VH-VL binders against Vitellogenin-1 (vit-1). Designs and how they scored, part 26

Target 1, 170 residues: Vitellogenin-1 (vit-1), of Caenorhabditis elegans (p55155r1310to1479)
Amino acid sequence: SVCKVQKNQIRTFDDVLYNTPLTTCYSLIAKDCSEEPTFAVLSKKTEKNSEEMIIKVIRGEQEIVAQLQNEEIRVKVDGKKILSEDYSAHQIERLGESDIVIELPEGEVRFDGYTIKTQLPSYSRKNQLCGLCGNNDDESTNEFYTSDNTETKDIEEFHRSYLLKNEECE
Short names: E, the ipSAE of ESMFold2; O, the ipSAE of ESMFold2 at other seeds; V2, 0.75 times the mean of E and O plus 0.25 times the DockQ between their complexes.

## First folded at step 20 (VH-VL; framework fv_cosibelimab)

Design r5 (from q4 with light chain S97D; at its last look DockQ between E and O 0.94; V2 from the best seeds 0.87)
Fold by ESMFold2, look of step 20:
Structure r5 (fold): chain C 170 residues (1-170), chain A 119 residues (1-119), chain B 112 residues (1-112)
Amino acid sequence: as target 1 above (170 residues)
Amino acid sequence: EVQLVQSGAEVKKPGSSVKVSCKASGGPFSDYAISWVRQAPGQGLEWMGAIIPIFGTPNYAQKFQGRVTITADESTSTAYMELSSLRSEDTAVYYCARAKYRGSAFDYWGQGTLVTVSS
Amino acid sequence: NFMLTQPHSVSESPGKTVTISCTRSSGSIASNYVQWYQQRPGSAPTTVIYEDNQRPSGVPDRFSGSIDSSSNSASLTISGLKTEDEADYYCQSYDSDNHIVVFGGGTKLTVL
């Protein structure tokens, strides 16, 4: 199962496509919302009118942030800038010319500055995922659960519930 | 403006527990690392642990593992630190502090909460 | 894990230069950034150096930070020493192997 974020659109793990403009505030893209969370993926735009994104991946006791800077992907691990030859020591892989792959405990995140692809194995986390990528329950119906576990038919309410709004963004 | 406001001073008996709160306002909370740092009278700074609220799983210094519990409530932008089985050497000022990333500098600190443990 | 060792105290006359060392006990000082904090009595610490040698806005340029790989240490240097610089100073780094924040023991700076 794959969730794709690009061009202000999200195709969820359950293949639901909707428009949601990301902002300069972080949004929760996907998270293990079980009783023992193992990862979280967040993203925001670098600038209000840009398609470029910053991604933050929290996995276990590490925090990985990546973005495109000067046409190169730049990576920080726990706040320290690292070079591409050190990526493998941090379970990060350069894939092709401009992509990186960040390992998750049970999957991976691919990122090139403009597109986020979160790939998780099938059924290990059914209905325990949360975020803008949905819950991965393999249903075709348009159902959304907000961050407080309330079902809504309002996509804007759904999106807003995962927005980390604060005084320094939007 | 960014502000971290902590709960008031506490006087506790040995063997009891204390829970200190840290309310954030004026800036980011949920994706920042919120740490607890204590300072015994006349002593240096000692890191106890941290949480990234949106993630929810804290990490602790080994010295405090098993006695400290750090939690966060995103809806109120408040972090908590609970220290159990208190001893006299736990008498200290307890600070919360935030960092943009786990390994980066603490850019804002709470005012500190004095916890006095006396028999 | 590692420790950061600082001198317990340093003193110097106004107008002179003082250097406070911060020595890492194991692993390389360059493995993670070093921060420096100033703490005046009754106050929370404030950052005077971050990322080894960067100054936050409002910190005078007479404060500088450096790394010396041969001695496995960081240094805070304060030139043109002023009486207002009298405070406790802490270095801090991050232990990425154990995922903890490490502070030095602190240095009391006395301006004579």
Scores: ipSAE 0.849, ipTM 0.920, lowest interface PAE 0.7, mean pLDDT 90
Fold by ESMFold2 at other seeds, look of step 20:
Structure r5 (fold): chain C 170 residues (1-170), chain A 119 residues (1-119), chain B 112 residues (1-112)
Amino acid sequence: as target 1 above (170 residues)
Amino acid sequence: EVQLVQSGAEVKKPGSSVKVSCKASGGPFSDYAISWVRQAPGQGLEWMGAIIPIFGTPNYAQKFQGRVTITADESTSTAYMELSSLRSEDTAVYYCARAKYRGSAFDYWGQGTLVTVSS
Amino acid sequence: NFMLTQPHSVSESPGKTVTISCTRSSGSIASNYVQWYQQRPGSAPTTVIYEDNQRPSGVPDRFSGSIDSSSNSASLTISGLKTEDEADYYCQSYDSDNHIVVFGGGTKLTVL
């Protein structure tokens, strides 16, 4: 199962495609919402009128943040800038010149500054995932579940429930 | 303006527990690392653990494993630290502090909560 | 786990320069950034240096930070020392191997 975020669109783990007007506030893309979460994937736009994103991947006891800056992927692990030669020591792989892959406990996240692909095994934590990528229940309907697990057909309510709004972003 | 406001001072008996709150306002909360740091009288700063509220799984210093529970409530922008099986050496000022990333500087601190454990 | 060792106290006269050291016991000081905090009695700490040598807004430029890989240490330097600088100072870094925050033991700065 793959969830893809690109150009203000999301294709969920359940193959549902919808428009998401991502903002400069973080949104929850995908998360292990079991009783002991093992990962979370967040993203925001770098600027309101940009298609570039910043990704934050929380993976157990590590926090990985990446963005494209000056045509180069820049990565921080727990707030420390790291060089591409050190990526493998942090279970991060450089793909060619433009992409990185961040390992998850089960699966991976691929990111190039404009596209986020979260790939999980089809059996992984069915119905325990939450976020804009859906719950991976193998239902391709236009029904969405908000962060409090309330069913809605309103895409803006769905998106708003996963938005980490604060005074410093818009 | 970013503020971290903690609950008031507490006096506790040995063997009991204490739960200190830390309410954030005026800035980001859910994706920041919220740490708890204590300071015994006349002593230095001691990190106890942290949580990133949106993630929900806390991490703890080994010394406090099994006695500390750190939680967060995103709807109220409030983090909590509960310390159980209190002893006199747990008498300290307990601070919450936030960092943009787990390894980055604490840019705002709460005012501190004095917890006194007395026989 | 590593420790950060600071002198217990330092003193210097107004107008002079003081340097407070912070030595890492194992692994490289450069493995993660070093922060410095100032704490006055009865108050919460405040950041005076982050990311080794950066100053937050409002911190005077007479505060500076540096890293010395050969001695495996960080330093906080305060030039043009003022009586208001009298406080406790803590260095802090992150232990990436154990995923914990580490503070130095603290240094009491006295301005005579």
Scores: ipSAE 0.861, ipTM 0.928, lowest interface PAE 0.7, mean pLDDT 91
ESMFold2 (binder alone), look of step 20: mean pLDDT 94; pTM 0.953
ESMFold2, look of step 21: ipSAE 0.847; ipTM 0.922
ESMFold2 (binder alone), look of step 21: mean pLDDT 94; pTM 0.952
ESMFold2 at other seeds, look of step 21: ipSAE 0.859; ipTM 0.925

Design r6 (from q4 with light chain S31N; at its last look DockQ between E and O 0.98; V2 from the best seeds 0.87)
Fold by ESMFold2 at other seeds, look of step 20:
Structure r6 (fold): chain C 170 residues (1-170), chain A 119 residues (1-119), chain B 112 residues (1-112)
Amino acid sequence: as target 1 above (170 residues)
Amino acid sequence: EVQLVQSGAEVKKPGSSVKVSCKASGGPFSDYAISWVRQAPGQGLEWMGAIIPIFGTPNYAQKFQGRVTITADESTSTAYMELSSLRSEDTAVYYCARAKYRGSAFDYWGQGTLVTVSS
Amino acid sequence: NFMLTQPHSVSESPGKTVTISCTRSSGSIANNYVQWYQQRPGSAPTTVIYEDNQRPSGVPDRFSGSIDSSSNSASLTISGLKTEDEADYYCQSYDSSNHIVVFGGGTKLTVL
């Protein structure tokens, strides 16, 4: 299963497509919401009127942040900038000039500055995922569970529940 | 303006536990690393562990593994540190501090919470 | 699994320059950013240098940080010393192999 975030649209793990404008506040894209979380994927826009995104991937004991700068992907691991020759030591693979793959415990995140693709095995973490990508349960009619595990038909409420709103972003 | 406000001083007996809170306001919380750092009287700073609230899985210094529990409540923007099986050597000021990334500098610190362990 | 070693104390007269060292015991000092914190008596620490040599807003430019790979150390330099600079100073880095924060032992700066 693949969740795709691009151009203010999200296609969930269960193939549900909806419009949700990302902001300069981080939003939770996908997370292992089991009793012992193993990863989280967050994203925000670089600027209010940009299609360009910053991703933050938390996996185990590492925190990976990437964004496109001057047409090259720039990567930080735990706050330290790393060069492409060091990517493999951090389970990151460069697939082209502006495309990287970040390994997850059971899957991967692909990112090029404008598109986020989170790929998990179809059986992975069934009913234990949360975030804007949905719960990966093979049911498209009940996708929208807020961060409090409350089912809603209100897409705006769903989106707001995963928005990390604060005084420094909009 | 970003603030980290901690709970008040505690006096504890050996063998008990203490839970210190750290409430954040005026800035981001859930995607920042929230660390706990202690300082015994006349001694240096000692990192105990950290949590990124949105992620939820804490990381601990080995010295405290098994005795410390760090949690966070995103709805109240509050992090907690609980230290169990207290000893007199645990008498210290306990600080919370935040960093943008796990390996980044702490840009804001709480005011500190004095925990005194005496028999 | 590394330690950061600082001198226990340093002192100097107002208007002069001091340097506080921070030596890493294993692995290169350059592998991870070094931060410096100032702590006045009764107060929480505050950042005076981050990412080896950067100053937060509001920190005077007489505070500077540097890295010396040959001695495997970082340094905090304070020029034009003022009496208000009297404080404890801690270096700090990150151990990316063990995923922990490491502080130096601290240095008491006395302005005579």
Scores: ipSAE 0.843, ipTM 0.921, lowest interface PAE 0.7, mean pLDDT 91
Fold by ESMFold2, look of step 20:
Structure r6 (fold): chain C 170 residues (1-170), chain A 119 residues (1-119), chain B 112 residues (1-112)
Amino acid sequence: as target 1 above (170 residues)
Amino acid sequence: EVQLVQSGAEVKKPGSSVKVSCKASGGPFSDYAISWVRQAPGQGLEWMGAIIPIFGTPNYAQKFQGRVTITADESTSTAYMELSSLRSEDTAVYYCARAKYRGSAFDYWGQGTLVTVSS
Amino acid sequence: NFMLTQPHSVSESPGKTVTISCTRSSGSIANNYVQWYQQRPGSAPTTVIYEDNQRPSGVPDRFSGSIDSSSNSASLTISGLKTEDEADYYCQSYDSSNHIVVFGGGTKLTVL
């Protein structure tokens, strides 16, 4: 199962396509919402009117933040900038000047500054995933659960519930 | 203005537990690392553990593993630290502090919560 | 895991310059950023230096930070000392191998 975020749209793990107008506030893209979370993927726009994104991946005891700068991906691990020669020590693979793969416990996240692809096995974490990528429950009609686990058909309410709004972003 | 406001001072008996709250306002909460740091009277700073609220899985200093529980409630922008099986050497001021990333500086600190453990 | 060692106390006269050292016991001091905090009696700590040598907004430029790889140490330098600089100072870094925050033991600065 693959969830794709690009150009203010999301195609969920259950193959549902909808608009996700990301902002300069982080939004929760995908997360292990079991009682012992193992990963979370967040993203925000670099600027209000840009298609460029910043990704934050939390996996276990590390957090990885990446964004495109000067046509190359800049990566921080736990707040420290990491050069591409050190990526493999952090389970990150560089596939080109602007394309990286970040390992997850049971999958991966691919990012190039404009597109986020979160790939998980279809059997992994069924009905325990949450975020804008949906719950991966094999059913496209019940995809929209808000962050408080309330089913909704209101896409705007769904998006808003995963928005980490604060005074420093818009 | 970013603020971290902690719950009030507590006096506890040995063997009991204490739960300290830390309410954030005026800035980011859910994607920041919220740490708990204590300071015994006249002593230095000692990191206890941290949580990133949106992630939900805390990490702890080995010294406190098994006695400390750190949690967060995103809906109220509040982090909690519970320390169990209290001993007299747990008498300290307990601070919450936030960092943008796990390895970053603490840019804001709570006012501190004095916990006194005495028989 | 590693330790950060600071002198227990330093003193210097107003108008002079003081340097507080922070030595890392194992692994390179440059592997992770070093932060410095000031703590006045009865108050929470506040950041005076982050990411080795950066000042938060509102911190006077007489505070500076540096890294010396040859001695495996960080330093906080305060020039033009004022009596209000009298405080405890802590260095801090991150142990990325064990995923823990490490503080130095603290240095009491006395301005005489």
Scores: ipSAE 0.832, ipTM 0.919, lowest interface PAE 0.8, mean pLDDT 91
ESMFold2 (binder alone), look of step 20: mean pLDDT 94; pTM 0.953

## First folded at step 21 (VH-VL; framework fv_cosibelimab)

Design t1 (at its last fold request DockQ between E and O 0.96; V2 from the best seeds 0.90)
Fold by ESMFold2 at other seeds, fold request of step 22:
Structure t1 (fold): chain C 170 residues (1-170), chain A 119 residues (1-119), chain B 112 residues (1-112)
Amino acid sequence: as target 1 above (170 residues)
Amino acid sequence: EVQLVQSGAEVKKPGSSVKVSCKASGGPFSDYAISWVRQAPGQGLEWMGAIIPIFGTPNYAQKFQGRVTITADESTSTAYMELSSLRSEDTAVYYCARAKYRGSAFDYWGQGTLVTVSS
Amino acid sequence: NFMLTQPHSVSESPGKTVTISCTRSSGSIASNYVQWYQQRPGSAPTTVIYEDNQRPSGVPDRFSGSIDSSSNSASLTISGLKTEDEADYYCQSYDSDNHVVIFGGGTKLTVL
């Protein structure tokens, strides 16, 4: 199953569509919320009025951050900028000038600076996922689960629960 | 103003445990790496481990594996470090510090917490 | 893990230049960024150099950092030495293979 995050529209793992604004604060896109988390995917806009995103993927003991800058994808692994020749050593694949694939323990994340596609097997992490991409429970009703696992129909409450709000972003 | 405020000094007996808190305010917490670093009297800095609160899985220096537990509570913006089976050589000032990325510089440090282990 | 080795102490007079070395024991010093911290007695450390040679806002330009791949070392250089520079200095890097932060042993700078 695939979760697609675009400028202002998300299609979840469960085929639920909604418009949720990303901000310059990080939001939790998808995470293994089991008792032993193995990955997390976060994203934010580079600027309030920009369509460009920055993505942060935490994978085991590695932290991968990518964004489009000057028409090229820039990748940092644990804070160190790496060149595309080193991508494979970090389970990252370059598909084009500005298009990369980051491996996950049971899937992958594809990113081009504007769109995030998180792909997991349909059986992977069922009902253990959390974030704006939903829990992958194969239900496409208009019910959302907040970060404290509270069911709501309020899209803004749902979004706020995954927003990493702080004084340095808006 | 970014601030990391740690819990107060503690005096402990050998074989016991200590848990030190680190409350963040004025800036990012959940997506930053929160590290614990100790410094014995007259000695250098020693990294113990770190956590990225939103991720929740900590990592530890080999020396402390099995004795240290690092956790975080996003709702209170507080990180914790617990060190068990205390020995006299664990007497040190314990700092929390944050970094934007796991391998980047620590941009803010807590004030330090003195833990004294005495027989 | 690799080790970062610093001299235990260095001394110099005001107005002079000192260089503190930080030598990596295995693997390349260039594999990860090197940071430098200043610590005065009774205080937490503060960053004076990050990402090998970058200076945070508020740190005087007489502080500079460099990498020498030939000697597998990093250096912190303080020119125009001032009495207020008297402190302990630590280099720090990251071990990507073992996912740990490594500090050097520290250098006590005495301003004569």
Scores: ipSAE 0.873, ipTM 0.931, lowest interface PAE 0.6, mean pLDDT 91
Fold by ESMFold2, fold request of step 22:
Structure t1 (fold): chain C 170 residues (1-170), chain A 119 residues (1-119), chain B 112 residues (1-112)
Amino acid sequence: as target 1 above (170 residues)
Amino acid sequence: EVQLVQSGAEVKKPGSSVKVSCKASGGPFSDYAISWVRQAPGQGLEWMGAIIPIFGTPNYAQKFQGRVTITADESTSTAYMELSSLRSEDTAVYYCARAKYRGSAFDYWGQGTLVTVSS
Amino acid sequence: NFMLTQPHSVSESPGKTVTISCTRSSGSIASNYVQWYQQRPGSAPTTVIYEDNQRPSGVPDRFSGSIDSSSNSASLTISGLKTEDEADYYCQSYDSDNHVVIFGGGTKLTVL
């Protein structure tokens, strides 16, 4: 299953489509919310009026951050800028000038600066996923679960619960 | 103004445990790496482990695996470090510190918490 | 894990220049950024150099950092030494293979 983020719109793992304006604060896109999390995907806008995003992928013991810079994807692994010839050593695949795939323990994230596609296998952990991409329970109703696992029909409450607000953004 | 405020000094007996808190304010918390670093009297800095609060899975230095537990509470912007099976050589000042990325510099440090282990 | 080795102490007169080395035992010093911290007695450390050679705002330009790949080391250079520079200095890097932060042993700088 696939969750797609682009143009302030999200299509969840459960094929629910809604608008959520990302901000310059990070939002939690998708995460393994089990007792031993194995990955998290976060994103924010580069600036308020841009469709360009910064993605942060935490997988196991690595932290990968990527964004477009000068029309090319720039990647940091644990804070160190990595040249494209070194991507494969970090389980990152370059598919084109501005398109990369970041491996997850059980899936992958594709990113081109404007679109985030998080792909998990069909046997992924149902109801242990959290974030703006939903819990992957194969239900396409308008039911959302906030970051404290409270059910809501209020889309604003839902995406606000995954927003990492602080004094330095928005 | 970013600030990391730690819990107060503690005196412990060998074999017990200690839990130190680190409350962040004035800046990012949940997507930063929050590390614990200790310094025994007259000695250097020793990294113990870290957590990125939004991720929730900590990473530990091998020396402390099995004895240290690092957690975070996003709702209170507070990180915790618990060290068990205390020995006299665990007497140290314990710092929390934050970094934007796991391999980045620590831009803010807590004031330190003295833990004294004595019989 | 690799180790970062620093001299135990260095001393120099006011107005002079001192260099503190930080040598990495295995793997390349250039594999990850090197940071430098200053720690005065009774205080938490503060960053004086990050990402090999960058200064945080408020750090005097007489502090500089460099990398020497041939000796597999980083250096902190302090020119125009002042008595206020007396402190312990630590280098720090990241071990990407083991996913841990590594500190050097520290160097006590004495301004004569």
Scores: ipSAE 0.872, ipTM 0.929, lowest interface PAE 0.6, mean pLDDT 91
ESMFold2, look of step 21: ipSAE 0.852; ipTM 0.923
ESMFold2 (binder alone), look of step 21: mean pLDDT 94; pTM 0.952
ESMFold2 at other seeds, look of step 21: ipSAE 0.855; ipTM 0.925
ESMFold2, fold request of step 22: ipSAE 0.869, 0.863; ipTM 0.928, 0.925
ESMFold2 (binder alone), fold request of step 22: mean pLDDT 94, 94, 95; pTM 0.953, 0.954, 0.955
ESMFold2 at other seeds, fold request of step 22: ipSAE 0.872, 0.869; ipTM 0.931, 0.928

Design t2 (from r5 with light chain V102I; at its last look DockQ between E and O 0.97; V2 from the best seeds 0.87)
Fold by ESMFold2 at other seeds, look of step 21:
Structure t2 (fold): chain C 170 residues (1-170), chain A 119 residues (1-119), chain B 112 residues (1-112)
Amino acid sequence: as target 1 above (170 residues)
Amino acid sequence: EVQLVQSGAEVKKPGSSVKVSCKASGGPFSDYAISWVRQAPGQGLEWMGAIIPIFGTPNYAQKFQGRVTITADESTSTAYMELSSLRSEDTAVYYCARAKYRGSAFDYWGQGTLVTVSS
Amino acid sequence: NFMLTQPHSVSESPGKTVTISCTRSSGSIASNYVQWYQQRPGSAPTTVIYEDNQRPSGVPDRFSGSIDSSSNSASLTISGLKTEDEADYYCQSYDSDNHIVIFGGGTKLTVL
């Protein structure tokens, strides 16, 4: 049960594939939308015409931001730049020059600057997940749930509902 | 232009509660850390807690756990702080402030909300 | 948790230099960035130094920040003092072990 974001496409937890042209505004990729959220995954493009992304993972009381710069992953934890030798102290694993794994309470996020893979147990949190990765309800339909939990067949409405639009991004 | 605009001054009786609002405009809101900081007359700054609106789970200073509730409404770009069981020592100016990350500097502050608790 | 200790007050004449200290009680001052805020009476604080020694746009270069690991402290230095610098100054850091923001007690700067 993996959600993959790459090349302006998303393959959801429910194996639904669609185009999602991310912007320089953050979008909510996946989140625990239960009454007591434990994680959220956000992403945006570094630049309007780039496939490089910035990822922000909020887990518990920590906030991890990562992006690829000069072929090396740069990581901040709660705003402080962390050197790769300190990754393990923050439950982050480096798998290569530009590939990291960020631990979640029940799963993980893998990121290399171009691809985000969010892996969760397939049975866990059915219908309590939200975001562009879907709700993990085992339904492969063209029906989506917006951020206000409204069912829609309009992919643009679905995408817009998870976009954190503001005056500083496009 | 980024602005944080807070609700107006309040006068409260001991034992009651107060809810202060903080409306953000002109910049990012939902992925920023929104903190509440108070300052009693003639005293220093005291951090109360924070929320990242898109995440929704707040974090509180130990002193206020059990009395403070911090929430956010993404649709109105507004954060709220509610302090219950008020006592005279809670008389203070209450500020909201935002930071790009939880551990980074506060780049914008609200104008402050005076809460007076009088017997 | 750690504490950040500042002198209660400091004073100096216009044109002179003043340094305000901010000493961390436990753990290293270098474990997280130190910020400095200026607050005039009746106003919200404003940032004068972030990430130990960086100035926001619009803050004069006579404001500088530094870290001294041997004394486990941060310092705000204001050179060429002007009467407009008279304000309260707070240092601030982040406690990553307890996930809380820590302010120093504040320092009243008087420009004579």
Scores: ipSAE 0.844, ipTM 0.922, lowest interface PAE 0.7, mean pLDDT 91
Fold by ESMFold2, look of step 21:
Structure t2 (fold): chain C 170 residues (1-170), chain A 119 residues (1-119), chain B 112 residues (1-112)
Amino acid sequence: as target 1 above (170 residues)
Amino acid sequence: EVQLVQSGAEVKKPGSSVKVSCKASGGPFSDYAISWVRQAPGQGLEWMGAIIPIFGTPNYAQKFQGRVTITADESTSTAYMELSSLRSEDTAVYYCARAKYRGSAFDYWGQGTLVTVSS
Amino acid sequence: NFMLTQPHSVSESPGKTVTISCTRSSGSIASNYVQWYQQRPGSAPTTVIYEDNQRPSGVPDRFSGSIDSSSNSASLTISGLKTEDEADYYCQSYDSDNHIVIFGGGTKLTVL
């Protein structure tokens, strides 16, 4: 199962396509919401009207942040900028100057500055995922679960529940 | 205006537990690393552990492993630190502090919470 | 884990320059950024240097930070020393192998 985020659209793990404009505030894209979380994927736009994104991947005890700068992906691990020669030591693969793959415990995240692809095994953690990518329960109905696990048919309420709104972003 | 406001001073007996709160306002909370740092009278700064609230799994300094529990409540923008099996040497000012990334500088600190452990 | 060792105290006259060292016991000082904090009595610490040598807004340019890989140390340098600089100073780094924050022991700066 693959969740794809690009151009203010999300195609969920359950193959549901909807428009959800990301903002300059982080949104929760996908997370292991079990009792023992193993990863979280967050993203925000670099600027209000840009299609460029910044991703933050929390993976076990590491925090990985990436964004496109001057046509080249720049990566920080736990706040330290790292060189591409050191990517493999952090389970990050460079596919080109603008493409990276970040390993997850059971899957991976691909990022090129404009598109986020979160890929998880189809057998993994059904109904324990949360975020804008949905819960991977193999149901494509238009019912969404907010961050407090309540059903809604209101896409704005769904999106707002995963938005990390604060005074420093819009 | 970013603020970290901590709960008030506590006086505890040896063997008991204390739970200190840290409420954030005026800025980011859920994706920042929220750390707890203590300072015994006349002593230096000692990092105890941290949590990224949206992720939920804390990290602890080895010295406190098994005695400290750090949690966060995103709905109230509040982090908590609970220290159990208190001893007199746990008498200290306890600070919360935030960092943009796990390895980054602390840009804002709470006012501190004095915990006195006395028999 | 590694340790960060600072001198217990330093003193110097107003107008002069003081340097506070921060030596890492194992592994390279350059493996992670070094931060410096100033703490006045009764107050929470404040950042004076981050990412080895960067100053936050409002910190005078007479405060500077540096890294010396050959001695495996970081240094905080305060030039044009003022009476208001009298405080405790802590270096801090991150242990990425153990995922913990490490503080130095602190240095009391006295301005004579």
Scores: ipSAE 0.843, ipTM 0.917, lowest interface PAE 0.7, mean pLDDT 90
ESMFold2 (binder alone), look of step 21: mean pLDDT 94; pTM 0.948

